# Ledger of designs, part 7: VHH binders against Phosphatase IMPL1, chloroplastic (IMPL1)

Target 1, 311 residues: Phosphatase IMPL1, chloroplastic (IMPL1), of Arabidopsis thaliana (Mouse-ear cress) (q94f00)
Amino acid sequence: VLSEVSDQTRYPRIGAKTTGTISPAHLLEVVELAAKTGAEVVMEAVNKPRNITYKGLSDLVTDTDKASEAAILEVVKKNFSDHLILGEEGGIIGDSSSDYLWCIDPLDGTTNFAHGYPSFAVSVGVLYRGNPAAASVVEFVGGPMCWNTRTFSATAGGGALCNGQKIHVSKTDAVERALLITGFGYEHDDAWSTNMELFKEFTDVSRGVRRLGAAAVDMCHVALGIAESYWEYRLKPWDMAAGVLIVEEAGGAVTRMDGGKFSVFDRSVLVSNGVLHPKLLERIAPATENLKSKGIDFSLWFKPEDYHTEL

## First folded at step 1 (VHH)

Design c6 (framework vhh_podentamig1)
Fold by ESMFold2-Fast, scan of step 1:
Structure c6 (fold): chain B 311 residues (1-311), chain A 120 residues (1-120)
Amino acid sequence: as target 1 above (311 residues)
Amino acid sequence: EVQLVESGGGLVQPGRSLTLSCAASGFTFSDYYYGWYRQAPGKQRELVAAIYSGSTLYADSVKGRFTISRDNAKNSIYLQMNSLRPEDTALYYCAAGPRYYDSSGYKDYWGQGTQVTVSS
């Protein structure tokens, strides 16, 4: 009898209810072009020699990131010259009075890219008044000798696509049959220790927890239904803006790790197939509340000054 | 090698001002985001202020009192602290991270810290 209740009904939707004067289809067209253009730059770099020195690898990563971001920025500016852009390389650019904020990660999974490991992406999301409106993620697959890409996209209320085909989250209803994903920061503090304990606990009770190394890829894998959940502390807006919309539009649930309503400016995210969301929160929410009691800051971050939001 | 060196800490009376400086070396300064964190005895390390390109972020406890700034030509970041309170007493750390993200880890670099004591 409870099968008639939507698993996502108990969690607020994060996608924009309207996109204002620009149609969702037009935003989708441009976000897809932007992500594709950045991905073409990254693809040119995947087979370049990998230096063994930190500086050599850092230079390759930085050069590729900058070139990818420049290519994406050119597409966005050519189509919407007055929109506000938040990118890793360029920081904040454009009209601060704009309702449209583009969140750009020109190379997500830089360590994987540096090593030639096939788990990295170009991620482009656009927000309308703080809420995700359209998104595209171009995932790199195959690895050395067989590189290829997989394109994910979504609009608020429009559903999610992978290579032009509709996608949906999995129907898995037990944690013991779930494949889960998480990620970790490089610095080892209380948030890192807490998530390592969650990793241990969930590894014991599930089919396993993966640590793949690219947040946008991880969220797209939940949307595709090949994993049941992804969670991580300390993600920035450009890490999340596209992936969270793709998960929600594929039928998934998106919250903060304390179970509260998510904003891309929050410092934690839990995405899931919806069905497992309450079971995951039973373990994750108390751990997150404990971090707050220890003084860990979960206030909003990286929201541009004067950007008007309806969060 | 990447290094961050803090300076400017000391003992000050409540209501007064202090400026902390952080000198960065060993990398391209403009390609990194920067933050000031503090840790009081028995407390967790908390973010005080951050700067990434032209954008700034402040903890609620310091909004309107503290200002973070950067000088790319000098490879330095600053924290101007006004209207200091006894509750601001802590070891203050400078941190820097790359402008690109990797969900497998933030490559944050930390200074050794500079003590700020607000008392008589």
Scores: ipSAE 0.013, ipTM 0.334, lowest interface PAE 8.1, mean pLDDT 85

Design c7 (framework vhh_podentamig1)
Fold by ESMFold2-Fast, scan of step 1:
Structure c7 (fold): chain B 311 residues (1-311), chain A 119 residues (1-119)
Amino acid sequence: as target 1 above (311 residues)
Amino acid sequence: EVQLVESGGGLVQPGRSLTLSCAASGFTFSDYYYGWYRQAPGKQRELVAAIYSGSTLYADSVKGRFTISRDNAKNSIYLQMNSLRPEDTALYYCTAEYRWTGSYYHDYWGQGTQVTVSS
């Protein structure tokens, strides 16, 4: 049975109601070990020389990403050999009959990592029948000459932690006092243009909008209470699976950008401190509905064909 | 050096077919998702078709007419365009997006190939 978070949210919860035969504590132990092991690989690479050519930086990023992925996969496979994993060669590994799907991002914020900018992370989430069950994100902080990490974790109904301490979303109740975050996909279509207009609108009415470049970090910052909201179109499941659970377990709200019930296979996400969520949707939901009317496809994506879900 | 090189465009009459090809080099082919975008005069750039691991995506305007495919042995992506219409006239771009984490640094675009559908 999963415990309830200390802070109530009004929006539909996305976290798994049960974790089946594997306890939340055991799932948490393995997601934390997996994320930590990947982060150790990334930490070994943070002080490697940054070549000024695109190829040199690209090779460093790709090598680090692959090494981190291999380390994470070894931890998951060693502990749960029959679980399904999204994001290795061929896209899906493991038993299609498994209720457990691991969504891993071995290096979130690759551009930031390439430049030594201190906003990137290792993100590991596990879903039970399509719903987030446990999560860990290891955030890289400090930057050149002072690299360190901050570890976030959560289980569905178990609350959210940062470095072993319970965390909660902010209590900010006015957009005019909010610090907001967004990101942009690389498809310069109507969704990109629409989010640029949302960026402009929210910059005008809030304390500012950040574009930091690492979705898992952005969501963890909302959970930590140092930002009030994050939204983005066209994130992939591995970008979101861990962060959305950490936000929800910290007392935040998670929906699609049209206000509908979120799954990690959706093409838009809005996370917030909860109290600001309806105020944010007042501007974001009509813009998202307009994109649908223009033919932008918001159907589920990257869901493994045979993966059983309760979405 | 990363390159995406498109070919196969041209002037074609309505109802005819064209096959666009995109040759990818300078990176590990399996590390990327691939797609075709187009930009028509006076219109926004739009996604036409994409290949993700085990899945394809098509714009509603081209479903049933266009087919995206890949040839891993040749590191190539194709767009088979059937029953072409004047509204398909556009500059078509091949794209590669890093599969793990989207990053402008790892996203690549070809130079584009012009498709003109006219009588």
Scores: ipSAE 0.000, ipTM 0.340, lowest interface PAE 10.6, mean pLDDT 85

Design c8 (framework vhh_podentamig1)
Fold by ESMFold2-Fast, scan of step 1:
Structure c8 (fold): chain B 311 residues (1-311), chain A 118 residues (1-118)
Amino acid sequence: as target 1 above (311 residues)
Amino acid sequence: EVQLVESGGGLVQPGRSLTLSCAASGRTFSSYAYGWYRQAPGKQRELVAAITWGSTLYADSVKGRFTISRDNAKNSIYLQMNSLRPEDTALYYCAADYSKYGYPYDYWGQGTQVTVSS
């Protein structure tokens, strides 16, 4: 009758254990085609003239976002006409009885896109009964005069790829040697203030904290092993669905910012290389609990009411 | 595309209340952040209040007096203005911001005049 105490930490996997009647390979083929098709629309727009007026820039962004989303929707509907789709532009589309929910961000990092800054992406994830099943993210790199893309993909249990090659998170085991990433929402509330303090504190003890402005890119950089962690409050399902699976399949850890089991319908995410996850939570989890005590709502959001989940 | 139509403005005495309404049509209402801006004669347009998914922001000059709210079922945004002052006299605009890009000038209504006069 011995109780064993281990210093080993593991976090629950979020990826779907099964994908029902559709194979992971088939889901992967369609998420990759969908993300590529949206990225082709975005690539055509990167070289369009940028107006210096807010109106002209927002029109370019909105038109590109809509055209990319339409292209992605056409691919998904042509292959799976009965699946449910969560898109910000169209809201909820399709059959609420479907076990498959597509979470589509046709242009992640829109401010960066508007300015021609090379950190934005097309992100496509598909969930099976609420759990990520397959994902693809097409990252835009280079910038003006030298635009290019980098393609990430994953299936639940299948590992993560970048441009067809297996990727893995870093093995960095000390915060002092870590490059960290975070992001901020547009409202300056208690969550914003709390994350600004976390940004300052982690900047002082790490090799630096980046604010790149595209959640899917940030998560893919953790999966690729060029950053050790990313965290952010108030992300939507389409911001996270693809990137979290890519991180997990690259060997990383994914939790809520309070350390609890993550769902794409949660309002906070902490992704890391795994080995640093407990060290990051030592500071982040108490800050997140304090926000709950101040009345900040962390209940699930954007989960379709009739969508069947195994969360 | 989103279209915004403001209503509820008018002439009111200092210390009284007004409620402004903004009706939205077009794109998915619940996906947007919404704000109320105002422009007084000879001044720049300024943010008065903003609302996202349950989070609110207020200009210091209106904190404790104004309340912004949204009704997703009615596709409407409201600004409840209490304890009105002559300094609150302005043309009030409803604005919708696609939450992905945060530009305050994405979509604007035509404005509704609020005049606070003794």
Scores: ipSAE 0.000, ipTM 0.268, lowest interface PAE 10.9, mean pLDDT 85

Design c9 (from c8 with D97R S99Y K100T Y101S Y103K P104T Y105F D106E; framework vhh_podentamig1)
Fold by ESMFold2-Fast, scan of step 1:
Structure c9 (fold): chain B 311 residues (1-311), chain A 118 residues (1-118)
Amino acid sequence: as target 1 above (311 residues)
Amino acid sequence: EVQLVESGGGLVQPGRSLTLSCAASGRTFSSYAYGWYRQAPGKQRELVAAITWGSTLYADSVKGRFTISRDNAKNSIYLQMNSLRPEDTALYYCAARYYTSGKTFEYWGQGTQVTVSS
């Protein structure tokens, strides 16, 4: 491919080189339908009562997540009955011998959803032999009294779209002019402490660091060019599979936080506008290597046992 | 909101097997992810195994020896422990969290003692 031959990427591309017997356009059609169908379930729930006990809010979140997942699963199974599905709420479903793995997050940003804070999404990605092939993320915006959605999509080699229009990462070339994003897991271990120090350091040298609480949204904001980078430790495949492809197809860079080649089964991600990637790694990579020396586990996780990958 | 009661602990010889059970009551059982933690004397509490809807996670020290399972109809989870070693001696806790919370486990049982010794 001429475009890929002329591409001056410093980092290995993560998108699938081929999608096998199923065309990228067909995968995109189904991934968009799946994400849209899940998002319709979530949209019905955004105006349900929030002024209830902690127990009632947790039930709303759980019921919405499960209903969204069921809606997404129905779309995928009706179109590809033999594909393997990895969902946070459903675990692993389907044929482990399939080359196609669907990574679904039926409600990313559950705490934000519970509070009516406008930063949550439905995220659906499909991998071919371990590599992202197609993706869609439906972002919820506006908040109470004015809920709306913004739809992101991408295919490997096909570019990234927002509401049907092509998008590109920003051209910001200095950290001092960058708006950065990070997130924090719920385990307060050495990785958490290390990322708090990175948050402090980058807050001091950039225009600011945001902690919005929805990984798929955060990555889509990098792809859209309204933020320059997102990084986080301990993300799961369903948190990342769609967003990383959307970033890469918008012209961004995707690596592990040690600078190594990324897989959706890795435990860290750094996405950026590309031009800032080496500058970010100057601080992030040594911190991540130090965590490895302390015994923090960065081995692959949540990869289905028999799933064949070309990583 | 959810109450957890462990059972099945006891004294067992090295190389033998033991099954722990956890009975859950209160909220809808299927709305929770469950885990088994253990704490040996003088050590920090550690995750042994966890189960969500269909996914399992195991500590490296127990992979291949322990199996976690759930029975939604009986509102119970189980930990099948094979090839037990003296270092598996600990108080074992059943724990639960909401599927969508992403948090550390917030509901805990009282624990059941497992002692691996002759």
Scores: ipSAE 0.000, ipTM 0.189, lowest interface PAE 15.1, mean pLDDT 85

Design d1 (framework vhh_8h5u_2)
Fold by ESMFold2-Fast, scan of step 1:
Structure d1 (fold): chain B 311 residues (1-311), chain A 119 residues (1-119)
Amino acid sequence: as target 1 above (311 residues)
Amino acid sequence: EVQVVESGGGLVQPGGSLRLSCAASGGSISSGGYYMGWYRQAPGNQHERVAIIYYSGSTNYPDSVKGRFTISRDNAKNTGYLQMNSLKSEDTAVYYCARDRYGSWFDYWGQGTQVTVSS
């Protein structure tokens, strides 16, 4: 079986059509090393005692996140000293004139990591002129006493891999046979209440909806074909950049939750196995439009001011 | 199946030097889609990356060894190397060599070679 990502004709593809002067294979080498290096730091911390005091647990999470980020940044800077890197809260490192933007999540699923629950990841994506070019996600599995990892990767037009093997989205064609995933932000506003209602409604009509707590893991599970869809409001670029490329390269579809063309700077994402995408949008798109009418802001965010995009 | 065998470990005093070798058989030490790396594990610690050399020849080191360790390879001899200078007691560990697919990292290909730094 060959990768047939070019057969996705219903929704615009998000992956970069070219990677400029740096080959997809070279970007893949560095994105995989960056994710692996961050994951090695996280693995050092998975068996550390979970202090029940919020202070001690918060320190473990923060220290691990910062150490993982430092390790990833070293890999990126040493290989591409002139590239732009986007960190948390819009922090940017490097020259915004670069066509290459690295979106790094050094510890996705911090609550799960804090509790030792086996659903967290290191996620590294690189964009070329605003479009995902290469991606890797290192997922943590097993949990206490048996920690291990599973590695996902993709290049634009190159297909998606899990531990070196080609992966593809599921062929499930009915919502009543689907396993769905969603996530919730911590702000309890109209977007939160709307997504709680979507969660209730889809729970009733599908095989179930999961709330696993790590966006990159959730997207990789859609790409792997073990879930049919994932959607969430208010994800940041570092939450999405790697996972969306992995889904698309596995044959899935990626849009905003209103059905519009997706960029990593959008405030909503719907990923699916493709065939279910229109059926999911029948419910999700009207709910998202209703949020716009209530004044919820869906403008682009965290795009560096001078970063040139072809979106 | 590619097999690697480490050698060159031993006992050395602080400030000393050692050169580790990694001989590959059954496949190339250098090939597209793979990299050659050195990893270490001390008792009670998780394993950590020490050095990586990519197919392109680019190298990567953590801050703990940067400036002291140098990774290299000889493709004609199908052998990788780790030159370790200014050794510290903290460098005491079993050192493993791997020809690794990107993103795979708990697969140790060799039996390892012990490096002990003490007086």
Scores: ipSAE 0.000, ipTM 0.111, lowest interface PAE 21.6, mean pLDDT 84

Design d10 (framework vhh_8h5u_2)
Fold by ESMFold2-Fast, scan of step 1:
Structure d10 (fold): chain B 311 residues (1-311), chain A 124 residues (1-124)
Amino acid sequence: as target 1 above (311 residues)
Amino acid sequence: EVQVVESGGGLVQPGGSLRLSCAASGFTFSSGSYAMGWYRQAPGNQHERVAIITSGGSTNYPDSVKGRFTISRDNAKNTGYLQMNSLKSEDTAVYYCARTYYDILTGYRKYDYWGQGTQVTVSS
């Protein structure tokens, strides 16, 4: 984004200011290898028969998720045996005293994968003292008969890439010209009802709102400039760690849905192209504050107990 | 307020049995699209899903515990259980109970409201 005043400076940056003894470039080499290795496992499974019986389809998803996770873990452990790893479902592996926390989603968009719908990804992020340091997301595109991948990456302060090319968020400056994205959790409570109302309201005032079903893909589409914003309540660290860095490094803005400073351990995220962020918050922040006043819990979650953070 | 509290962990010999309990408050196990799950964190090695039981009573297990572990719930007591038989040293881990969503067709699993965990140690 070109501007007389950088939109990126309006909101606190979330990327790590330092990465300690390991360079951002070295972290990037390993996150890219890890994400690619997991994606190769997922690619082997995309054309397997989608058995319509419950057990066959469920087993394919579970087996693919576990095999992808194992492949990613092997890459991380071989390169950094002393680092801490947070996998899907909240599992922790490694030394809790490590400053480096790897947040891994081996198959983001499992429902889409199950149906062969082309919106799922492998997502790998590494945090230094709680702040994103490097990230890679391998997105699956095309769908049945024409599967392919698109690789996103970023380092803190290094910019964002898609297939080796620099990317930047869109310059769209009006909500009425924006394509927006959201997602919904499984819990049908006040947060779900609130986001359904936001979905309706934003659909009425924008070019449309998409519900694609893979948070990492959704954030990468904002970074690529093909959508203007993504927001969702109740995301976990593995859903967000890579995508938020890629958005920020592409020139976008990242906050909580109340407009506060974002942490990977927060339960809500709003990402945007930056210029639209204040206009989006005009509608989203009051709704989020109302949820907090009703006792909906937005405290940090899935942060390992002994993991040291500089948030 | 939603809360789960695990109990029943301890030290047991290989081949032994333990029953873990998960007491829930602020929700019921029979409500809607929610499921109850057991997850474990092994020191330095593996983290994994151990068992899921849906509101309708459907269960799912990974191959590592299938045939040895049984998940159940008592809706009247609002308590979930994990019966662990033929325990192996590889089962040593902290076991967590979580409220989760399990889509029976796609195997989609997301969870919230974790317990504090209960330590299970299987001596060699």
Scores: ipSAE 0.000, ipTM 0.266, lowest interface PAE 12.9, mean pLDDT 85

Design d11 (framework vhh_8h5u_2)
Fold by ESMFold2-Fast, scan of step 1:
Structure d11 (fold): chain B 311 residues (1-311), chain A 121 residues (1-121)
Amino acid sequence: as target 1 above (311 residues)
Amino acid sequence: EVQVVESGGGLVQPGGSLRLSCAASGFTFSSGSYAMGWYRQAPGNQHERVAIITSGGSTNYPDSVKGRFTISRDNAKNTGYLQMNSLKSEDTAVYYCAAEDYWYTGSYDYWGQGTQVTVSS
């Protein structure tokens, strides 16, 4: 009924208002353990030989992704055997009637991982009745010869942390002074070409636009205040569930790319430091409306059939 | 079982044509997440990509085959194709079909066993 708008943001908040019978602190403990456990699997694989052959890199990526997913699933199932888990290309595991849905990306930025480029992550989010409740992202930094991680986490209403310290979005108030981020899906459709035009326009009016290749990392960089915004079309729930909560709890804004209230089951996201959000939407929202006119489908996707949401 | 199977290779004279097929089973190309590519490897040469087609239909080719090779996909038949025209002796190689799943991006997730193409000198 009521728009949930705070003095810090003019956009409806997406984080869960309650987490039911399980406390936010308990959810946080388990999302952190799950993400850390997956990240330990990935870290063991970062120094494995990377033969630049089409079969060798594919096997390393696939094996690492599957092993990370298995490790994360074990943590979640051991702690909450009755919860729903979304992963494995939309595969559903657990009790379909649960109010809690875990959205797991066991290796975000697989191209970067394959090449040893230091921009990939393990991302784990849990939703309560469709709304983000707790999140953790373990980002891989440094690269060959100096691999390390930094851990991001958040709970709905609890703020955002990086390595145990409170983080906040930047206070940059002009696009001309902003560092922006975007990404591109593998499908080269009208959304891809539209985003290339947005990339060109925003490059001309900002400090620059980055294409780093891992959505969860990109959102965490906005939350950390080292970039002002991230947007991308055609994202899946596991790409977004953790990062959007971390941005919102760091004081940022999260909407659809048309400015409407965001759901993790939407196919696109715009996150920002809040103060720049209206300026970004002035350019992004008309482009997104034009895509709808061209027949691009923005209906919700990958929401489990029996999963009850308050969206 | 998830697999990709190539067919259509064979022996052809220089200047001839061949069409390779790539049949996928255990997954669907129309999921919106699959890009498909053709790769080749000849004895004494490095492997190379000769064509790629995205789920949206965008294509890319290296200069060595541009204008001669055409990649296509039929999502209803869950099959990809490589039309090879104006074949040269240097096109002799084992040709591999690969499919990349969005969930496991970073390299191609599914590779076939290959099909031999021989262009007689």
Scores: ipSAE 0.000, ipTM 0.133, lowest interface PAE 18.3, mean pLDDT 84

Design d2 (framework vhh_8h5u_2)
Fold by ESMFold2-Fast, scan of step 1:
Structure d2 (fold): chain B 311 residues (1-311), chain A 121 residues (1-121)
Amino acid sequence: as target 1 above (311 residues)
Amino acid sequence: EVQVVESGGGLVQPGGSLRLSCAASGGSISSGGYYMGWYRQAPGNQHERVAIIYYSGSTNYPDSVKGRFTISRDNAKNTGYLQMNSLKSEDTAVYYCAAKYYGSGRYTDYWGQGTQVTVSS
């Protein structure tokens, strides 16, 4: 349920209008179990010794990521053997003719995990014909000596939950009172430098901009109402599929950074509390259009070739 | 809160079998939020996971017990089981049942008191 001061009606909803033969409740049960199962693997690894060498730390991250992915894949395959799965780096598993595409990030925020910094998550979303149908994100909080989790979930049209309780975006209606979040990719191109300028500008006019390093966590914080917006260029489907549904179902708005209709295969995302969305786009959309004029590619990516979509 | 109680431990000869039971009370473990695991700890060693079963019935085992141990769940009785076959002296440990839940702001799990399994002549 939208707030009277939130204007989500200006932007098309991204959540699936139907989930076909599998109920949203059944998809939610499996997506939440999958995320929690991956999170159990990650939790077992949070206190493992960290080597001071880059190689030793990389091995811990890689081993944990692979073990979390294997655990998530087992849950999905045992419940839905005929579904299509998209993992990190574009790995495709399963039946390419399936209407159901699982987008899995087994360890979002790997740098934070490597350092024991408490901002990382397991993120699992399932799409029906290209549109988010159900989602769960297990966020890791506390850090060394006090690790805990909280679980976010949503179904299309069903609302968003944190630890079983309904959540809603904030009602903040001025950028000057907003806490904003962004992220940066590792490639330092025109999109990177444009977003650094946006970071500087919004830092000067808001209560602050955070760069926490885990996209799924950042989107869940918008849905929870503890931040007003998150934006980033060049996120992949597994970075976004769960978090965008959780934001939308919490009453937020989701668009591309040019203000266009979002899909998880787009290369930019702007999520917000809805009421601030037009004010954020006043600056972000022109910057994004300028990047297109400079030749930055915003075409769809990582959409499986044979996967049928109703975007 | 959920409580779990193990039973079925004891002394068994190498090559023998035991079935451990884990009875849960105070809440249903058959809901989608819970999975059940068996863990063991031998003197001087850290604990290790030996089996897990999810609400769907899906299972996972480490290589050390694959093919020898089978975990199962009876949702109507709110009880989990560990069938241990072809037991080896290295399987000697205290076996702990855990009902595990991620949610409510915590990695929440409910551990039993443990049951001793000794494999020797």
Scores: ipSAE 0.000, ipTM 0.145, lowest interface PAE 18.8, mean pLDDT 85

